# VH-VL binders against Uncharacterized protein ycf53 (ycf53): the designs that were tried, part 36

Target 1, 237 residues: Uncharacterized protein ycf53 (ycf53), of Cyanidium caldarium (Red alga) (o19887)
Amino acid sequence: MNRIRFISLILNLDSCDSNIQEYSRLAYVHDLNKLMDENFVSLLLIILKLAKNSKRLQPTYHNVYLFNLLKSYALSEIDGYVLGHFSRGFVNTLMHYKNAQYETLESLLSANNFFEANKFTQQILLELAGEQSKQRNWMYFTDVHSINHQSVSDLNHLWELYSQGNFGFSIQKRIWISVNKNWKKFWKKIGWINSNSKWLKYPGEFMWAVNAPPGHLPLFNQLRGVYVLEFIFDYYL
Key: E = the ipSAE of ESMFold2; O = the ipSAE of OpenDDE; V2 = 0.75 times the mean of E and O plus 0.25 times the DockQ between their complexes.

## First folded at step 18 (VH-VL; framework fv_amivantamab_arm2)

Design z2 (from z1 with heavy chain G33T; at its last look DockQ between E and O 0.71; V2 from the best seeds 0.70)
Fold by ESMFold2, look of step 18:
Structure z2 (fold): chain C 237 residues (1-237), chain A 120 residues (1-120), chain B 107 residues (1-107)
Amino acid sequence: as target 1 above (237 residues)
Amino acid sequence: QVQLVQSGAEVKKPGASVKVSCETSGYTFTSYTISWVRQAPGHGLEWMGWISAYFGDTNYAQKLQGRVTMTTDTSTSTAYMELRSLRSDDTAVYYCARDEWFSENDFDHWGQGTLVTVSS
Amino acid sequence: DIQMTQSPSSVSASVGDRVTITCRASQGISSWLAWFQHKPGKAPKLLIYSASSLQSGVPSRFSGSGSGTDFTLTISSLQPEDFATYYCQQYNRYPLTFGQGTRLEIK
């Protein structure tokens, strides 16, 4: 692939084939060093600045991945640009998220630190559910009603974008519906229980990488019942 | 204040069964799991399995599969461990311990232990 | 099953000494290791979790380190109440397994 295609993907101007997630990983890794020099980086940063200022740039699986790769290329010009224009994070900046904790979550997800991102997601949900949930460190089933739809949607969006579509509550809901809302089949399909229908040992038996089963993350404790997650699926997604 | 209080010491003959209780207080019983751990004289600690208080789901150590049954009674916030077909090498102190699934700190609270002696 | 081996099996030390106890897993367990203190007639007590995180209420003279297969518990200055048996325990996967224990005795 060439520089024009790279620009098109990062600006969300190009439709990709049905295997977009595989293309994003393989093609970009293969092409990164071949594409990057200081002239291309300068051009790309100018284009990104213009797209951001016009407010028409929307985050996608592609441009989140490409921006993260650009950031990892370790040029001081890129670092300065990120500090000047995307200090809250790429997705946070473009979507104007209001919760400051989503900046921390995005930072963890962009670093592929899914273990800490999962822990932080649990804490965000507890804080959104109210003071009693925060104090006891788990959510009583009636506390879920205190969480607003937009907070769950934003949280889910970050997980989807930084996992190339593999993680998030919405993908979990899709899988849950695909097994006719059967909880045990759902848990098995997303990899929370093993072939003997036994719960996996946290944290070591869970997979903290994008190659985990679809819907594997974020985790949600089912040993306190299914009500909260069911409510999230039915009413917040 | 979290407490786990176990039943008293028992003496059993080989082939019998024992059922140890673990009465909990100071926390929401159905929101945690209870693990059972034993220590035979002169030996280290051995994990036996756990039970979820909410669902009653269990996970038993393979060597004990078929001989152990763990149960809960949510009305009394009590967990039980029954070990059947007792052998002399089942002589041990049996502990219950609380765990929070999705927590990194394993076995944060323990019962005082129950000595079970299996003698011919 | 993941075997946990501790070294030494016992150690004699004086109050004020620095003591280190090692624990080796038969396969990689990342940082999913806990340390317990066990005194005769008492329940085990959690000291360290996630290899290096100090449990609430545990004195700062206790510390843990390591990842992968090799782990260390350090007591920086022994106190009289620290004479006990110490166990490492992995929680990377079921079945949960403990080390054989290290007895810490008065010299």
Scores: ipSAE 0.608, ipTM 0.827, lowest interface PAE 1.7, mean pLDDT 86
Fold by OpenDDE, look of step 18:
Parts: sequence; C-alpha cells; structure tokens
Structure z2 (fold): chain C 237 residues (1-237), chain A 120 residues (1-120), chain B 107 residues (1-107)
Amino acid sequence: as target 1 above (237 residues)
Amino acid sequence: QVQLVQSGAEVKKPGASVKVSCETSGYTFTSYTISWVRQAPGHGLEWMGWISAYFGDTNYAQKLQGRVTMTTDTSTSTAYMELRSLRSDDTAVYYCARDEWFSENDFDHWGQGTLVTVSS
Amino acid sequence: DIQMTQSPSSVSASVGDRVTITCRASQGISSWLAWFQHKPGKAPKLLIYSASSLQSGVPSRFSGSGSGTDFTLTISSLQPEDFATYYCQQYNRYPLTFGQGTRLEIK
C-alpha cells in the first residue's frame, strides 16, 4: 500500500474499516507503520482535526489504532491537540462515556497494558454488580443481572476497539457459539487451556498482548466465571 | 474459619497404594481448587498437582504422572490424593492446601500434613 | 521447569537481628513469587505473595522485594517465633516450584 491509497481509505472515515478489509489486520498495521514519517504524521493530524471538527470521526478499530499511533510521536502539536480535545481518551470522548473508570480502562488499553486492563475490568464489573460483589471480590451469578446493559456494551466496545476486534465479550460469545457452547472447547479455542486440556496458570501463562488468540481477553475465573460469562453472552449481547 | 483436616499417618510397603484425605470446612468447597504438596525427609517442598472440585480437572506434576490420582467428594467437601506403586522415596509428609489458579495468593490455607512411610 | 535457588541454605541469627534471604529464578517470573514459613510438625504458612505483598495476619517485620529473577525476603527484627525454614515459590508457570529452603537457626 502506498500513501495515496492509504489516504484515500482514511478520507472515507465512515467506511474505513470495510475499505481496509481487503488487507489482513497484521498486513495493515505493518504497511501503516512503514508509511509513517514526520510529513505523514502531520497529514494524519490534519485529517484527525478535520474529522473531529466535522463530527465525522468514528470510534473504529483503525481510527483507534491511528490515534494511538499519532500519540506515540513526541510532537508538541499532537500533545497539545490531544490534551485539548481527547484528555479523557479517544473513545471516551467520542462515545461520551460518563463513568470515570472507563477513562482509566481506556488509558490502560491504549498503553497495551492488557494485564492491568483485565484486572481493572474485573474491578469495574464488581463495582457495577454492587456492594456484595465488591466485598467478596467476586461476582455471584445472581449479582450479574444488576449490571446495566450499556455498561457491559461499553466495556465490550473498549476491548474490541483497542484489540482491533480480537478481544471482548462479543468475540468470546461468537467463539463460544461456534463450538456449540461447549465450555471446554471454548476455553481451548481462546487459549485458556492448552492442547492437553490443562488449565493455564494465571497470570504468567496467559498472553497479555494483542497477538493472543481471539477471545483470549478479558479473563474470567473458569471455576466461578462460567455462569457470569454465560449470563453476559445470553442477556447482554 | 477455613480448615483443612487430613487423614492420619500411613505405613505402606513398596508397590502398595496410599490414599490421603483432606476434609475441608469454612468455605465453599466447589469455589476453590485443592493443591497437594509433599516434603520428603531432608528435602524441600514439592508441588504434586491440583484438582478443581467443581469441574474435576486436574494438573499433576510430570514426575508423578501415571501414579497419582486426585479426586474430590463435593458431598463431604473432601479431597483425596491416591499415590500408587509406592517407593521408598515417596516417604514424605503430604499436605493439602486451598488453592485458586486464578489468584495471586494461592495456598492461603493448609492441612496439618499426613506422614506416609514406605518401607519393606 | 523453573528452578528456584535460595541463599543461604542456612543462617544463624539472634533475636532482634535483621535477616535477609534471597531467591533466584532460572528465568524471569515477573513478580509471581511467594514466600512460605515452615516449622517442624506444622503446615507451611504463606507470608508474602506477588513478591512484596504481605499476607493478611503476617507481622509487618516481614517484607519481600524483587522482580524478574532476583527476590529477597527480609525480617527486620527477628523474633523467637521466626526460627523456621523459609521457602520461595514461583507461580509464574506450571509446574509450581519451590526453592530448596533456608533454615533459620538460633545463634
């Protein structure tokens, strides 16, 4: 892919993800990184500004990735713009999330700190589930229904966006259904158990990067999380 | 109060089998796993494996594969560890411990230990 | 398997002394290391987890530090009840493995 082609795709912001479907995720990322220089970064910043101002900027997989990529460049203009317009986070700003915890989660996800993001996700869920769950530091099945649908959707959205569709409850559900809702097959498919059907050791044997198997994150306790996940799959997604 | 109470000392001959029990109380048995650890005289602690009380899934140390079987009885909240084809080097104090694979502070409660002596 | 090596194998100390025990892993284990105290005829007792987190009910004179491959257990002021054998344990990967132990004796 050349710069002209890439810019053409980016200019069609609403259909950017669909336009880039002709490329694998890894190929896209690789090609994008090859195109990045000071001039290209400046151009991307201009496009970002224009898209933001025209209210055409959408929280897509590619836009999230591009935003994070821009932030990685130590340019005063970028820093100033980000601080001025996206201090709460790219997705939080665009989606108008009201829960301050989601800003922290997005910060962790944007930093590719999936381990802490996972832990924080569990904390968020406990908080949303209620005081009893918080005190136990563990959700009962009966506590899960107390979580509002939008909260779960937003959590899922953040995980999907920052993993380019690799992680999140929706991905997990899709995989779960594909194996006829068989939990052991599901766990194997998403990499929670090895090929010999042995449980992995938390946290060291789990993968805390975007190259983990689809549906690998977020993690749930397999012993106590089955009904929680089932409920999420059945009633929130 | 969380308690793990193990069965009494055993004396076995080489080639025999031993089954040690670990009765638990004070917590929801099926919400945790049970891990087994042993200590031979003059040696350190050795992890043997664990079992999920709810699913029955197990993970045994490779050294003991084929000779060890861990089981649970949810009706009595009791975990069992059977070791077969006993050898003299199996002489040790065997411990059960409450474990949780999805945790950063496993082994927070232990049984009192069971001495198994293997001698001809 | 990850090998855990403790140092020293034994140490003699007096009440009130500061005692330091080290543990080295054969490969990086991040912070997934625990310390146990073991007295004869008793069950092992968890002291420290996640390399530096103090288990509930454990006296504050116990502390842990380190990450990666090198870890340390420190007893700031040794008490009579602290004479025992101490083990480090990695739980980064299966199989779980212990150090060979450090026997803390009365001088």
Scores: ipSAE 0.785, ipTM 0.908, lowest interface PAE 0.6, mean pLDDT 91
ESMFold2 (binder alone), look of step 18: mean pLDDT 92; pTM 0.929

Design z3 (from z1 with heavy chain D106E; at its last look DockQ between E and O 0.70; V2 from the best seeds 0.71)
Fold by ESMFold2, look of step 18:
Structure z3 (fold): chain C 237 residues (1-237), chain A 120 residues (1-120), chain B 107 residues (1-107)
Amino acid sequence: as target 1 above (237 residues)
Amino acid sequence: QVQLVQSGAEVKKPGASVKVSCETSGYTFTSYGISWVRQAPGHGLEWMGWISAYFGDTNYAQKLQGRVTMTTDTSTSTAYMELRSLRSDDTAVYYCARDEWFSENEFDHWGQGTLVTVSS
Amino acid sequence: DIQMTQSPSSVSASVGDRVTITCRASQGISSWLAWFQHKPGKAPKLLIYSASSLQSGVPSRFSGSGSGTDFTLTISSLQPEDFATYYCQQYNRYPLTFGQGTRLEIK
């Protein structure tokens, strides 16, 4: 029964699947209507409350996706539960992130508002880099050294979880290494330059959706040099 | 604070070339790009292309591809635009403008313009 | 290429008037449109970006609206220094393109 599977995945008890997107297409996306009735919703909310209160629940690609899918059902009992127990956001609540701005970022990511999530990520990075970077509205290359390592890790974690591993500094680093740290090959692989090696026009020529090339988001301005992103890849990941 | 100061007016014959300079100050030159825009008499503004000050990457309007070269000199914080094989319809005022690329703003600061006259 | 057409090509108006200039894109450009003011012998000046956002240092009598293909620039109470040519410019994609201009003249 798909109910047991749903419970197992949202609680992170079954990790035999290699790809949550495959699962969502085949097992859950078209069957949730048959899955939900009043008794199951009540049971699921009790289970989620107990799992949250035990502090054993960890965010995963699976349960972030499933929690968002549950929210999309627009049931008032589910909405009430979310407001009562996850008002800071699912991942923020479970991970206890210290930067309050990550609540806003998570809200944008969970709504698939990648354009605004990208802009807000740039704002977060500038604030973490210090007052001079914030005032200039861009980061001088030595300013990256002022950023707390955990803050970058947390930022990356949100991007990874809400994109099913398609976005974030970690996937960008992996791709960068796979092309032997060649920056032009990297930019082309992640879709920042086109097949003629010309930079895309911000914002209209970039892709603001999960189906963008792996590593496409978040954007980081390379036309000011590669040092800051290279430092993030080498030292913060 | 931010200033873009262009070279003076030029008179050229058809078939010649012209190189307009754009000396910048009041900001970190390598952190921005330079776009070039021209206006022929009786016409509107026409974007010619841009150059990255850091990498020297360029993007030229197709109409001008093959006739235009944009360069920078980071030691003098100066951008250059060279237009070759001049024709009479290249008579225009040529502007440089600062370009941010990853911003919702466009061309926040401009040079004063350089009149290039192409006549026989 | 995205073609930008402005209307009217010229406007004759008096100080204190409300003036509206329109700009139409040949394709959807979302909100990626800027407005510039250009006076003879001077460089163009950015007024509005992202269709409706006022550039720093620009008087609040200037406003912009629109999205997709149809955009407007409004000057709510015309001042003597506002007589100039106005251009819209799309930056949704390369190549960047300008409208042909709208000349605002003293009546």
Scores: ipSAE 0.617, ipTM 0.820, lowest interface PAE 1.7, mean pLDDT 85
Fold by OpenDDE, look of step 18:
Structure z3 (fold): chain C 237 residues (1-237), chain A 120 residues (1-120), chain B 107 residues (1-107)
Amino acid sequence: as target 1 above (237 residues)
Amino acid sequence: QVQLVQSGAEVKKPGASVKVSCETSGYTFTSYGISWVRQAPGHGLEWMGWISAYFGDTNYAQKLQGRVTMTTDTSTSTAYMELRSLRSDDTAVYYCARDEWFSENEFDHWGQGTLVTVSS
Amino acid sequence: DIQMTQSPSSVSASVGDRVTITCRASQGISSWLAWFQHKPGKAPKLLIYSASSLQSGVPSRFSGSGSGTDFTLTISSLQPEDFATYYCQQYNRYPLTFGQGTRLEIK
């Protein structure tokens, strides 16, 4: 792949099977980071502007990655544009999220602060579940039904986008199903227990980076969270 | 009110086994774990291991692997710690403590302790 | 394993004194450190969790600070009931480990 192909992806001018080519695309994006120079960054900014103005800019793995990559360059033009058009966050802006908490979550995820993002996700869920859950500081599975479907979908979407498809409830569900809904096998697969089926210690033994196993995040309390997750898997996804 | 009440003092001979109980009340037993900690005379606190009250999953200190077994009875909200092949250096006060594993506030409640004396 | 080293091992102080105990972890544990008070014949008592959060019911004269590898427990004005042994504990990784303890004695 070349820069032209990459530009095509950014502008959503090329339709590909995400299930087959997504890994290749991500690898390409990662490699492209090594080839980026000031001229290319400027071009990408122009493309971003055009894509946004034409309402063709979508919250995809590629675009989220590109946006974060652009933000990493200390250019006044980039900063000005970002502050002017994406102050609420890239995905929040494009998806028109109304909850300010999702802006904070996106900020944490965009900074690769997965630990805090995880904690904040739990907080958001408690808030959405209602006052009783907030007071207990954890959800009963009976409280989960109070959360609207869109809220869970949005949370999942943010995690998925900023992890390049590695994290999120949808990923967890897929893995859960693949092991015949066996929790212990699931936990092992996603890295919540080790190869000897021993629980990892929260938080130091968990991985708080994108290189963690698929489905590793968000993390739920295994003592209390299995029914919550099951409910999320069954009713929200 | 959260309470952890342990069984009484034990005197054992070397090679014997001891099983200490920790009866809990005042909270949902199955929503937490239990850690066991001991203190030998003249020594500090030593973590022995942890058990999930509901799932029964355990994590033991390596030093005690093979000799310690932690269990729970959810019907009685009681945790048990069995230590086998007792040695003189196992003489200690043994404590159970509520351990949520996932919380920032762990070990917030303790049993009163159980003295286990191992002597010939 | 993460080794926790307390300093000093023992300290003599008088009522009203300011007392400081330090704890060092062999590796970074963020803020996942607790302080316990232990008196003979009693169960250990949680004083501080998350390095600086005061446990409910604990007097405000107790405070904790630090992050990463270096932590401090401070008693601003020592009271008669504060004479005991104090332990730091990391709960960031298994196995959970305690410091060797600091014995606070009457001068």
Scores: ipSAE 0.819, ipTM 0.920, lowest interface PAE 0.6, mean pLDDT 91
ESMFold2 (binder alone), look of step 18: mean pLDDT 91; pTM 0.927

Design z4 (from z1 with heavy chain S31D; at its last look DockQ between E and O 0.73; V2 from the best seeds 0.71)
Fold by OpenDDE, look of step 18:
Structure z4 (fold): chain C 237 residues (1-237), chain A 120 residues (1-120), chain B 107 residues (1-107)
Amino acid sequence: as target 1 above (237 residues)
Amino acid sequence: QVQLVQSGAEVKKPGASVKVSCETSGYTFTDYGISWVRQAPGHGLEWMGWISAYFGDTNYAQKLQGRVTMTTDTSTSTAYMELRSLRSDDTAVYYCARDEWFSENDFDHWGQGTLVTVSS
Amino acid sequence: DIQMTQSPSSVSASVGDRVTITCRASQGISSWLAWFQHKPGKAPKLLIYSASSLQSGVPSRFSGSGSGTDFTLTISSLQPEDFATYYCQQYNRYPLTFGQGTRLEIK
């Protein structure tokens, strides 16, 4: 990866590259970090501004990562721009999400706080499922159908974007299908059970970082979550 | 009201097996798991293992691997713990407890305990 | 395995006293610690979960604090029914492990 190629990705000049980079996302991220210096950061900020103003800025894996990377630089110009244009979050702003809870979720995901993001995701789902689910702090599969389809899609999108395609319901579904919808094989594949088919202990034995296995997050209660996930896989994705 | 009722006291000889039952009521059995905990005389509490009531997946303490088997009967909402090749140091009060696994407040309900005495 | 170490192993106190029991984990367990009360001939009783959350029905004189590796159970004003053995438990990782217990006896 070189700087010119990276710029082309930001500007969506090469849509095919996203598929190529899917196989080595971690390496890709590492290479991007190597490209960063003060001059390049300044250039990227300019490009981001131009892309935003021209309405060409899209919520892609690359752009989300770039935005977070830029935010990590304690530069007044960046902070001012972010505060002025992306105070609700990068994706929330671009996608025009209306639910304030999604701003909080994005904040957690952007901070790589996947544990809290997971917990908050469960809360969001309970809220979306209805008052009965909220009161129980427990989502029955019969309540899942009440969740708006767009809401689930948006949740999935946030998880995918901030995990560089490693997490989210769509990733989970893909893996689930690849093992012929066998839950035990699915759980093993996504790292919810170990190689001996033993359940991991929540939460300490789960991985709350982007280097977790594909589909590892978000985490659902395996005792009851099977029905919820199945419904999500079948009817929302 | 959530209740866990265990089977009565057992007296066994070394080498024998014991199977303790834990009948549950007052909640949906299959929504939770069951953990087993024991206390030997003069000792503290020791976690033995856990079982998912519906799926039957188990996780046993390494110390008891090969000697313990936990099972459930969803039709009767009953959990079972079998301990084989009994030794004198297996003498203890055995408890079942409701364990949701995913919840932050597991072990909120316990059985009354079952004394198992292993003696020659 | 995560070892849980309680201190003290035993404590003598009088009704009305403030009692503090500590529990240390051999490694970080965040806030995934519970406190149990155990009386002879009775089942253990959950008092505190998530290090500081009071179980429903438990008197407010019981409180828990701490995070990471060091935790504390406090009884603000000891009552006659509080004399028992107390255990901390980590439930962050398998196997679940208990402290060795703290026997609270009447002075």
Scores: ipSAE 0.789, ipTM 0.908, lowest interface PAE 0.6, mean pLDDT 91
Fold by ESMFold2, look of step 18:
Structure z4 (fold): chain C 237 residues (1-237), chain A 120 residues (1-120), chain B 107 residues (1-107)
Amino acid sequence: as target 1 above (237 residues)
Amino acid sequence: QVQLVQSGAEVKKPGASVKVSCETSGYTFTDYGISWVRQAPGHGLEWMGWISAYFGDTNYAQKLQGRVTMTTDTSTSTAYMELRSLRSDDTAVYYCARDEWFSENDFDHWGQGTLVTVSS
Amino acid sequence: DIQMTQSPSSVSASVGDRVTITCRASQGISSWLAWFQHKPGKAPKLLIYSASSLQSGVPSRFSGSGSGTDFTLTISSLQPEDFATYYCQQYNRYPLTFGQGTRLEIK
């Protein structure tokens, strides 16, 4: 009975408005392991491969999470063959990202290595902003104007999908708007400053897990002012 | 290139206050914070606190809370540390050090140190 | 507060020796530890950050290792300019704390 639900999650057949997708994601997370056996995992992987070949499949919160779960069960030769079709990463494969760095970012996110994913996100942004920003190791406001919209959108998409909608610049923007664009309220709400309005100590006092406050990651250095992040929110999102 | 130059040595009486300056050059002052670290004679290094140059936000070591004030003047690219109600055990060399919120390698540049002597 | 304990408190060594200094944290600090060199009359100098990453401009004879609570600074072939006091410093959380120091002296 519940197996029909798993198939629909893989195939995006329950796609709805973002609020309903968020609710659906939460409803299935706690019990997914109880319904899996090796034959069903193999069936889901075959269905996933066939859906990919039809080129209809789009990544969602549910099928990204489910794909990672299926990988933890897929020990047979046929599962290895199907997983080989997604060797550059599930989302990367389905979205055809051009930048090879996004394969590395997805690998870090899929492994729940949010600390390294955060650092790599900053490296990608610096690379996109130009050689001067990369050598300096931060971005002036004039550098951010050269980053194209799709590159930021792709970075944000990966963060959203691998955090079940908890992280990403888009989530940060929503929270920032919800506090009337007040930066100190925003920083407190996403957990960058504590209840006494003191900045957390990087990296040890930040949370590198999906249970962090909504919008907690990716980090963006605010001690050089707010302009670059504000530009990302206003221009790219 | 990057340089932090501190004010000269001071001799103070118990109960007085001292204000040490740290003038910076060779980088954009508001891009970094400043930490203050001291070393009493015969003792190790002790972190006192930190100030953000851009926003002026501070975080003080609890031991010094209520006695220390850190400030900045962006027009002169200078950080200040004031320690009040001085005691003999506040005799130390006081250092400023460059600090970055988003860095694993903070304290990459230090001032030359300021000897503060509290006697009698 | 996280207490940092170094050992030994002092060590005598000859030029060319391999020297090891240890640092223990009172609780887990992951890899968020730095090593500083401090000579009398000079400012402290950052050597190692993130437990094992070498700061730019620091000779490769310096290396660091460890994670969690136990950390080590190693100088592979001691040079005359390496005689100094060495401090570990945690930055896992505020307040930042230093070890008590290890004085490295000529044998």
Scores: ipSAE 0.629, ipTM 0.837, lowest interface PAE 1.6, mean pLDDT 85
ESMFold2 (binder alone), look of step 18: mean pLDDT 91; pTM 0.928

